# VH-VL binders against q6dbn1, part 7

Target 1, 243 residues: q6dbn1
Amino acid sequence: MRCISCREEYLPRNAGTCKECYVEAGETEEELKREIDDLKAKVAFLRLSSSLDHGTSSTSRSFTDVVLIASEDNAGSPPIPAHKSVLVSRSPVFKAMLENEMEESLSGTIKISDVSYDALRTFVYYLYTAEACLDEQMACDLLVMSEKYQVKHLKSYCERFLVTKLSPDNSLMTYAFAHQHNAKHVLDAALSQIVENMDKLTKREEYMELVEKDPRLIVEIYEAYLSKQVNTAAGGTSTSKTS

## First folded at step 6 (VH-VL; framework fv_socazolimab)

Design a5
Fold by ESMFold2-Fast, scan of step 6:
Structure a5 (fold): chain C 243 residues (1-243), chain A 121 residues (1-121), chain B 109 residues (1-109)
Amino acid sequence: as target 1 above (243 residues)
Amino acid sequence: EVQLVESGAEVKKPGSSVKVSCKASGGKFSSYAISWVRQAPGQGLEWMGRIIPIFGTANYAQKFQGRVTITADESTSTAYMELSSLRSEDTAVYYCARSPLRYYKWGMDVWGQGTTVTVSS
Amino acid sequence: QSALTQPASVSGSLGQSVTISCTGSSSDVGGYNYVSWYQQHPGKAPNLMIYDVSKRSGVSNRFSGSKSGNTASLTISGLQAEDEADYYCSSYTSSSTYVFGGGTKLTVL
């Protein structure tokens, strides 16, 4: 075998010599080793649910200092390891939770009772990488989580995704969802879609459900429709003319 | 991964009522509509009704109107189906199933394991 | 039985294709593009195959859905032994309810 650092050939029982060469490298190599350790922790997190199980190394020095657990009863979902420093830098809610002497800060465990394992894992992955793979359900779940934990860029990302999936068929329920979760971009887009199809509004079964549950939402739809009609009327002056 | 976990099997007498529960583990009910579907032994699927938990509103199939009540408790992520005035023909497996809220008119993507209800004296 | 009409059984040979029909009226299949298809193996809960006429729910692309007038169809190509199951269609209705078909037993020869 050859050492990749010093290029020496060695027998397996003498492998420690190559490690000593590597460990005794200069300051730049020490910094690279710290970066490698950080990446190993991230890879360990990403491999939490993978078929490649390296459990024999679990007793080694770990850089994760908190675990997150999904669902109401925490049944069957593996804990998601993370770094407190990442959570506090990405979310003011986690910062408040972990900087105070709360049970989560002392135990190193954060329980989130109303989220799926997949949504929580994707959310935490986003906190590390600023990336998330969305389908419509994941976008809704992550929008709710981004509102709860005040992760503004993820919320905007989820809203833009949901807007691309708007149709006359889903717009009324999307409007209600967006209103409940303060998703202004989705709300405005859904409202526009509804207003474009006002002739069908009262024929939707969701209409009666909204009238009974929250009639204010329906009033807001009619008000938006009337405003649009006034704005597009012949001989009218422009609204929003002054920027 | 969201799972729907239903309550255990029930044996009831004719004329009584049964209440079956369906708990969503790993997710909020507010993102879903929950339907109840039954299947008598050797028979096909029969839709009973649905609830949209965030609205608290339920819709029922005409056949079950007046006998079935579907409710939801968002704080425990649990939906309930109560069927009254039980008869022997109500013997069936009762499933809860979810649809994404925005697309509840389309198919149900996650199903409970089913609760067997037997009506006999 | 339910209001939607399906054949009680269909059969096809391994590797071939089969089509299952689901016929309703203008108040369900014909009036809406909200047709779903479910696969049920004995003793199991149904599994969603198609959730809005032609859109697959994570299943193999061997499964495809279509609709023309009052009739929706599920087509299974490249038949495999594990495709043997009961298949149910369902549709949204003008009364804001759902209705299922009677079910079709698929046999792979």
Scores: ipSAE 0.000, ipTM 0.495, lowest interface PAE 10.2, mean pLDDT 78

Design a6
Fold by ESMFold2-Fast, scan of step 6:
Structure a6 (fold): chain C 243 residues (1-243), chain A 121 residues (1-121), chain B 109 residues (1-109)
Amino acid sequence: as target 1 above (243 residues)
Amino acid sequence: EVQLVESGAEVKKPGSSVKVSCKASGGTFNSYAISWVRQAPGQGLEWMGRIIPIFGTANYAQKFQGRVTITADESTSTAYMELSSLRSEDTAVYYCARSPLRYYKWGMDVWGQGTTVTVSS
Amino acid sequence: QSALTQPASVSGSLGQSVTISCTGSSSDVGGYNYVSWYQQHPGKAPNLMIYDVSKRSGVSNRFSGSKSGNTASLTISGLQAEDEADYYCSSYTSSSTYVFGGGTKLTVL
């Protein structure tokens, strides 16, 4: 590598170049140290959440003061140990729950309904690390959880992920889901996709499902389409400027 | 992981009806569609129908039109399949299976354990 | 509704590759890119292997899917003993339903 060579070979001839190489090497070292610390934190969290892991004093002491339990109907899922301080700092809903002398604060147990163990574990991992591995189902589950527990950055992250997966084939169902869960960024993107393919709207199998179940969603699509047509007609003079 | 838990085995007489339940746990019940698929002893898989719980709408395979009814109760996260006018040929294992709502056309990624329904006199 | 056409059985040796075909019509396999493949071991529920013709559902990269016209194919490379199972294809249809193939029994010699 260039930087390693410069540090040894060129020092007597070009002190400026060797100094620059040394600074670059120092910056890389600090970057790697940060990455190592991040990986250590992730390993510590994974060990903390594992029921089979033996605690070690060299990497992490758990000192957990709360456990989260996925749905009463989820058969035999292990409790997820956590720290009240992390939950409180990351979610105003957990803050209210744990600081107001509620049963969860006193018992040290938080029951979260209608959530899978994997989704809850990923949600808690995100609270600790600000990272989550998303597929489309996980993004939907975490979107709902982020709205419920008011974790704004996670909601935004999930919405951005879902928008990258938008297609003409899934846009109508995505629109319905986003409308139900107040996911405005996904809603706007899905609506835009639908309006751009308006000539095919009635050919979608999902169209009749929505017409029968919630015709207001369909009315909103047509209203958005008409609004776009009016705005396009009103903007005729602006296109002449592109000449 | 999302789980689908089906009701227990049933023994029914010809001409009666059977109602099998499928309780979903974990995840947003509104974020997936639920299909019912049966398998007679030694035979292949046969799709019966699906429901989209957030809409309450169901679609059925032509063979089962008029005999099958699929419903969902969002408050209990439970889907139901009722098959009427039972015949000996309806003896099968009945599975419920989940498809992500946004991709219900792609296939079924999580399956229940199956409910054995035996039709005998 | 007729089922999609699959061979009743296929066989292969450990480490070899096999291909299972699934033939339909323009109203299912040929008309849509919504073909899925399921693996079923005796007494167990089916497990999704491939969806959307060629996308893996968290399974080994030894499993691959493809489609040409009205025929979809599942290819399993590097055969292992645990691959011995029944395999079913399925496709979305123009009637907004699903149809399964008749199933193929894979025997690993």
Scores: ipSAE 0.130, ipTM 0.598, lowest interface PAE 5.6, mean pLDDT 81

Design a7
Fold by ESMFold2-Fast, scan of step 6:
Structure a7 (fold): chain C 243 residues (1-243), chain A 121 residues (1-121), chain B 109 residues (1-109)
Amino acid sequence: as target 1 above (243 residues)
Amino acid sequence: EVQLVESGAEVKKPGSSVKVSCKASGGTFRSYAISWVRQAPGQGLEWMGRIIPIFGTANYAQKFQGRVTITADESTSTAYMELSSLRSEDTAVYYCARSPLRYYKWGMDVWGQGTTVTVSS
Amino acid sequence: QSALTQPASVSGSLGQSVTISCTGSSSDVGGYNYVSWYQQHPGKAPNLMIYDVSKRSGVSNRFSGSKSGNTASLTISGLQAEDEADYYCSSYTSSSTYVFGGGTKLTVL
């Protein structure tokens, strides 16, 4: 998935594999990405008959029937107007909250704690448009929100994005974060990265903190490493060379 | 808008303790590590410690070990720094600052406004 | 921990370039790729400019970081009046703590 408004310019020439030449392959990829973005916009339009703009034009204040407020104990952030019908159709948690005459349904206000205004605004924009602009921190924030409100497609999107940003230097803490938030795709990718760099595990800065505060995570890493070694040996090739 | 809001200025007597709060107003508290950094008048920055709220783990600079306690309350999205046995040398502006959890080793991207603590008789 | 070594002051003329060094040891700058740079204007909180050799999103292309051995460097090209500030380097340490440099006052002439 890709954000329409923050399209990154990627130079595909570095790929080097040639159907024709690298330029033609890059042009095809770029055309397909634009087509995907256009189709997403059409789907969002048909679903809500709503503006694709992220700003105020994406909401119809005169017909909104609920407001969302970031930071439950701080009313300083602007409220985000929305439609109950959109929230209910996109999240089973909002459906349960709003259809059972709970306080949120009666008051017309949903207070969401532990979220920035920008993250909440991006989350609501996603519910309306199926689009979100991600950087690494926004992906983490939206992952947490997508788990809490059971927005499975957004969770998958955020996980795929975070996997592309995985490195040896962030893998241990990414593993801990993923474990805490049931992000299985990120968890598996981070665990694989850690196991591939196992000789550095005890030298990582976070190692002792996790041993003391969440030792199960470290045990699971060692168990995964041993399982991989046994399975590799059982595969019949015992020579492993690294460079 | 992501903002760290610190508690108000304090005037303390030598030998007392001070507890400064840092509320992550508008921030996703659980996705960050929170550090405390102080700056004495006309001096440079001095790191005191950090906490990772989701783990409840705190690490302290050796100079402050035994005198500083950093805690976090996830229910209120608030981090605290308590410094005991205050001396005149502890007069400084105290900052809280956040780091993305996945990259907390690199630095702090959002800072509080600072809390002035004055230790005088 | 002892502070990282920075020059106390650096001066440059409008439109020119300056480089600020930050020297540590193998237990901080030399041992890890976790060096950051902060800009601080008088009476304000520090602002993160650089992660190691990577620019923070939204920071001017005039700012760049580098590192060689035990020394990290911040280079500011095309100096503007607004660049006049104190600059601090910071590094992760072998004790899982952070250490700041002593700070460099940049004067734009």
Scores: ipSAE 0.144, ipTM 0.607, lowest interface PAE 5.4, mean pLDDT 79

Design a8
Fold by ESMFold2-Fast, scan of step 6:
Structure a8 (fold): chain C 243 residues (1-243), chain A 121 residues (1-121), chain B 109 residues (1-109)
Amino acid sequence: as target 1 above (243 residues)
Amino acid sequence: EVQLVESGAEVKKPGSSVKVSCKASGGTFTSYAISWVRQAPGQGLEWMGRIIPIFGTANYAQKFQGRVTITADESTSTAYMELSSLRSEDTAVYYCARSPLRYYKWGMDVWGQGTTVTVSS
Amino acid sequence: QSALTQPASVSGSLGQSVTISCTGSSSDVGGYNYVSWYQQHPGKAPNLMIYDVSKRSGVSNRFSGSKSGNTASLTISGLQAEDEADYYCSSYTSSSTYVFGGGTKLTVL
């Protein structure tokens, strides 16, 4: 018997669509819904930008009711107009801030410290469009912001980007950064790479810096290494290598 | 964008010390390294040292070992460079510059405006 | 070497290409893929143009980097008047430091 979607053979007992095609169909439907939502957000953002740029008649979709301002020390960075409804729907932190009659809800101004105008604008653009153009610094800045404002999919996106840029040369630095900012996916990836290259650990330039700054991080690396050895030994035979 | 704002110009006597500050605004202070680079009038760029704020450790060019100290204060997002035993040859513009932490070996993508330090009697 | 070797000056005509070399040793340029290029206009802070063979975001496609052995090169195509500046290379070193080249003055004829 073949799956009706992919034509792969399976037992006659499994009538209709194979489990794999059924799961894929469900995932495709979710992906299409996500794309529709993203497209709607992009249209809303583009409409907002166009109305503000041309200063013609405003539509209800273009009415902003809040502005976000990067750190006070920027001394004149432009305010970023936004819709409270978008912020509330995309971030539990903004929801709490704006729905509990805090100063930000009353004044219509949200001041965000320790963020550049470019990072804040990219963050807001992401809230509207689910898109962000990442480089190394932007991924780090947005990772921190996504944790602070609890934007889980942006955090995951930044972590995946940083993992693709992971190398033996940057693994210790990446580990330290991820540890400080609770970036578990990046942390685990960096730690795995370090553990796979344990014989080189003490020869890395950053090793002594970590020993001096926070020896606990080095202890955690050795503990992870030992745990891996114990797990493989508990499986009956010790492994000499992993793929 | 992330900006690095340096302290104002200094005039110092030979044998004294100078401490220049570099305030980072906007970015996550722990996500980058900060270098200090100087340029004497009509001369080229000279790297002095680097601090990685997340580690609190600094590396110095051999020429400046023992005379330069680079520190960072995460709470104020400010890096400092202190140069002691000043000589007339230390007259230069001093720049602070940022490198992304994960790729600090590559280059410095954001620079301060520079602080002029003049050493004269 | 305490500084990387660059020519003191280079010149090129509008619309043409020019290449600036940066020579070090196995302990810097030859040992690492961490060479950067900076452009400096009079009275301004340096601006990062190239790191390794990658362009900084927003830098014109006319600027490209390459490296072979102990020598790195910056190539500027389609020369424009605003390209007149001092250009510096820099490299990471085996001592976990950076070293700059002596600098090259580019004149656009």
Scores: ipSAE 0.122, ipTM 0.596, lowest interface PAE 5.7, mean pLDDT 80

Design a9
Fold by ESMFold2-Fast, scan of step 6:
Structure a9 (fold): chain C 243 residues (1-243), chain A 121 residues (1-121), chain B 109 residues (1-109)
Amino acid sequence: as target 1 above (243 residues)
Amino acid sequence: EVQLVESGAEVKKPGSSVKVSCKASGGTFSNYAISWVRQAPGQGLEWMGRIIPIFGTANYAQKFQGRVTITADESTSTAYMELSSLRSEDTAVYYCARSPLRYYKWGMDVWGQGTTVTVSS
Amino acid sequence: QSALTQPASVSGSLGQSVTISCTGSSSDVGGYNYVSWYQQHPGKAPNLMIYDVSKRSGVSNRFSGSKSGNTASLTISGLQAEDEADYYCSSYTSSSTYVFGGGTKLTVL
């Protein structure tokens, strides 16, 4: 939607146009169905824990049985208290870690490397509430964590956010990031953006970097471009099962 | 918090090389680019180059092309800057700094503490 | 290539506003909207204040950035003693590098 683009460069004069676009365009029936599905998933996610209090309350610290530590932080970040039952219900990785009498289960401490305290705190808050405040950096950090701990709802949430921030200027780097972290929705969206701007592709510095580092990604971009040209000419007989 | 931790101070002889390390902690190493910036005593900031770890590719300022090599080891979340053929004018504090990968053009938001390199005979 | 042009020093009184200019060419400041500003206190690493010409990096709203043609500006309103520092502008370039300004020493009187 156009209103999303206007929000990136928030100026008072542009706010009026963004509002008008939102009011006039509305959501399609298919977009509303997707929103209903998202809300159903959130409700299902929250229902997995009947003991869930609101996640930022002091009440949620009562009877916690595990702490998470961002172990790579030199500043000695404070431990984040949590409930094993919540972690286990939200993540099969935490389930394996905590139910198989591994050191984490026995010590009550989970050390998580390569994450900031803020990202870990936001991740844990999401496990309790299915809510997180995202900027682009946080969305990228949480996307990586959601894949590592197999929190599919959070991965989808982060991917949807990152797609709203796609532009021709960041599309090649976003494609490379998405490819490395198995973020299919972001990858597909970035690929579409790249294909729409193919006339500028070879003039990008990022193009040369991809050619040298991983020419297979360039081949994938080229194949997607050819597929689009063929489908435009032929009317799209075979692209995907959902098409 | 995300931190960049640089290696300790170095004293080098003219004509030698120095290799400074920058370890990223508390963050996803592949999610950003790493730049190296130096500052000679009483002088301003001077950009030397950057590496994008996900690509393994480095870009250098023309002044340092041929003398500087920037590398990254994703398995240890560590970037390195090696400067060869050292001269007295290379005496400076050397900083590593990160930029978000998707927006590496807009600037550097987290900086290392700096490594003092002194070149003297 | 030459560094971006900044005044060597600026001064202002407590509560006053001050503006620091940063002038380049069409191959850096004029050609892109990728201008950033850094604050450096003696003996410390630089701290990002402004990026993308005008976006604040978690700093007070007393700091603002702008650009017109080949010149970017940093404006600090309501000057406080802790604002006394060196300020550097930086820009992305057409050769896919960065260039810094010469730096400006801000004195708060």
Scores: ipSAE 0.048, ipTM 0.588, lowest interface PAE 6.2, mean pLDDT 80

Design b1
Fold by ESMFold2-Fast, scan of step 6:
Structure b1 (fold): chain C 243 residues (1-243), chain A 121 residues (1-121), chain B 109 residues (1-109)
Amino acid sequence: as target 1 above (243 residues)
Amino acid sequence: EVQLVESGAEVKKPGSSVKVSCKASGGTFSSYAISWVRQAPGQGLEWMGRIIPMFGTANYAQKFQGRVTITADESTSTAYMELSSLRSEDTAVYYCARSPLRYYKWGMDVWGQGTTVTVSS
Amino acid sequence: QSALTQPASVSGSLGQSVTISCTGSSSDVGGYNYVSWYQQHPGKAPNLMIYDVSKRSGVSNRFSGSKSGNTASLTISGLQAEDEADYYCSSYTSSSTYVFGGGTKLTVL
């Protein structure tokens, strides 16, 4: 019998659909439910953002109980209204800040000093939707914010994005950045890239910067290289594609 | 969006020093390098140096070696450029400019508004 | 020389293409794939257009960069009035510094 969905031959177990189509339909339903929830959150967030365009007095109409402000030096940046319950559920740092009678909890205002309005807005959007539009700079900014506010899933998302943009030319600086911000996945990927191009390490301009500022980082590179050489030697000769 | 805001115009006497500030608002200070570039009236762009705030290390163009000092304060997200032993030839607009740390060799994607420094007796 | 060599001026008609050259040495343009191009309108800060052979996000596909030996080139196709500006090339150097070209004034006829 042919499956009514995919038209492939199958064993008749799933009342008119093959096992493959039945599984695919289940996966599609799960995806659609996630997409619907995401769209609902996006609509809610956009409505919140639109309220900000009409002045701060509209914040109470959104039933928000906290506002986030980017940079004190740019008076033109609008405050971002939010719900304490969302911040607390997504970040243990916001939880500590807002539940422990801190200044932010009492004033209802959270000031974030070294972020753009776009980065803060994207960060808050992620807290509501679990989605963010990334370019390389946004990924770096959100990585730092996710580390500071302990938003582990956003940190992982940013790290995966940055790993796709890793190259021999940016690997040493990426390694240093990842080390400073405890970005383990990016750090490991960058370290692997550096070790693969070890013959060029001392010829990189960034090498002396790292030797002078943080020689431990250089020691870790050499240790990783030695570990790789030991593992390669144990397996005998291996070839990599050189074409 | 990321902005670099420079300090106000300066009028200085020959032989004095000037210190221009560049405050990064809307960007993670540790994720980029900051360069200083000047442009004399009717002339082209001239690179002076850069700092990588994450390392605190600065590199300078040979022409300015010994006269320029570039520093950064991560707590205030502010970079500084101090030029000493000023001459009339130092009259220019001074720009600070940002390079993504991962790509600082390629160029500067965000620029300050420029600070006019006039050296007159 | 202390600056990369660019023609002082170039001209092109609306809809045509123009190419601006940037010549250095093996210690800058010829030694690295780190050439960038900046557009500067009167009274404004420079705007990064091209880095290496990649264009900046939001920059028209009409702008393209290339490099052969010690010479980099910026090509602008389908010239429009707003393209009229000063264009500067810049290159990373063997001294871990940057050097700018002298600049080229583009006139759109």
Scores: ipSAE 0.456, ipTM 0.736, lowest interface PAE 2.9, mean pLDDT 80

Design b10
Fold by ESMFold2-Fast, scan of step 6:
Structure b10 (fold): chain C 243 residues (1-243), chain A 121 residues (1-121), chain B 109 residues (1-109)
Amino acid sequence: as target 1 above (243 residues)
Amino acid sequence: EVQLVESGAEVKKPGSSVKVSCKASGGTFSSYAISWVRQAPGQGLEWMGRIIPIFGTAKYAQKFQGRVTITADESTSTAYMELSSLRSEDTAVYYCARSPLRYYKWGMDVWGQGTTVTVSS
Amino acid sequence: QSALTQPASVSGSLGQSVTISCTGSSSDVGGYNYVSWYQQHPGKAPNLMIYDVSKRSGVSNRFSGSKSGNTASLTISGLQAEDEADYYCSSYTSSSTYVFGGGTKLTVL
């Protein structure tokens, strides 16, 4: 008979063990419940602050004090209301922009170039909620925005997403994009994929285009390949795969 | 949503050149490939070439090699197509169209409104 | 002329199905899974409907793509009046270029 399985039964020999296990389980459950409640409260607070509704009672209750505009959208997208306090706490660039008597601080309007309304709205929602729904295009757009506004967690999130979509067929193109936008995690992953498939490098359709655009990027690939060969040889790996 | 806005209609003389612009807005310009596709009156679609702005190099259909030049200016998010030695057969609507960089082999999902080029003497 | 072969026209009755073929070679349709289909209404820019066998977001489930060897097919089920348009296939090529079919005019009877 197992004393832990019998709620009502305690044997003299095992009474202390049953009580210890019960107390420890209860303490862990209480700790997890408290952490869940704390997280729920934080999410509820962030969502309360994230009213992006135009002309609603919830927006007026939120006391928004700045608007963001996707200035390159020729369709005339609506302004996105936000809180200066949220923007400055999430982005050092917005902090510098809004706290140093810049034009944006005086006008209450921030114009953002080279973004769609949907990308800007998703970016702002991320600043409030730490959530974003990514497809490959949104991940690229938000990666560039996160670098521009120095939102490091969003940049890491976008990079991790793009790495999951990495394949031999898109690795050289992904490498060039990552290099252009200083996306080091994507760059490293793409470079590793290329080096693992070096026998196909010169057969890739994008190879000659990259050679013409910036041969230094191709040199970097060959240097990484040589470094890998030296490291595997120095490690004592002696197989048909080590040359 | 990414939008492509093309320059206005042109009337050109035979032997001249035309340069059509395509301004991309609402997206990261370096994350797209831009193609140029034309359509003569009552005829089908004809692919002319593409540019991948992050590479800066263009690929052209064999028929247009030597008289078409496709360029991109990342600072203005604008792609250009220049067609030289114009003939009456070049009278067509010229479209720019984008492909997401990682899917450029699939197809063009956003198209400009088209630019009518008329070659007449 | 067009690199890919399509019938010049096809017809179907309201509510029925039609299939449009697109035939190439091993250097385009047969060599790659990069066949796409475009719908064009008079005076409008083409609209991407299908890439490979996948529909573009927002395109009706009535449209489907398939491919066997050197021939790709677009099937439109439950024909509606608004489906009356020109349809173009396109394929990536071994030269890293694109080629279009000659186009098919769909008439909804």
Scores: ipSAE 0.385, ipTM 0.686, lowest interface PAE 3.5, mean pLDDT 80

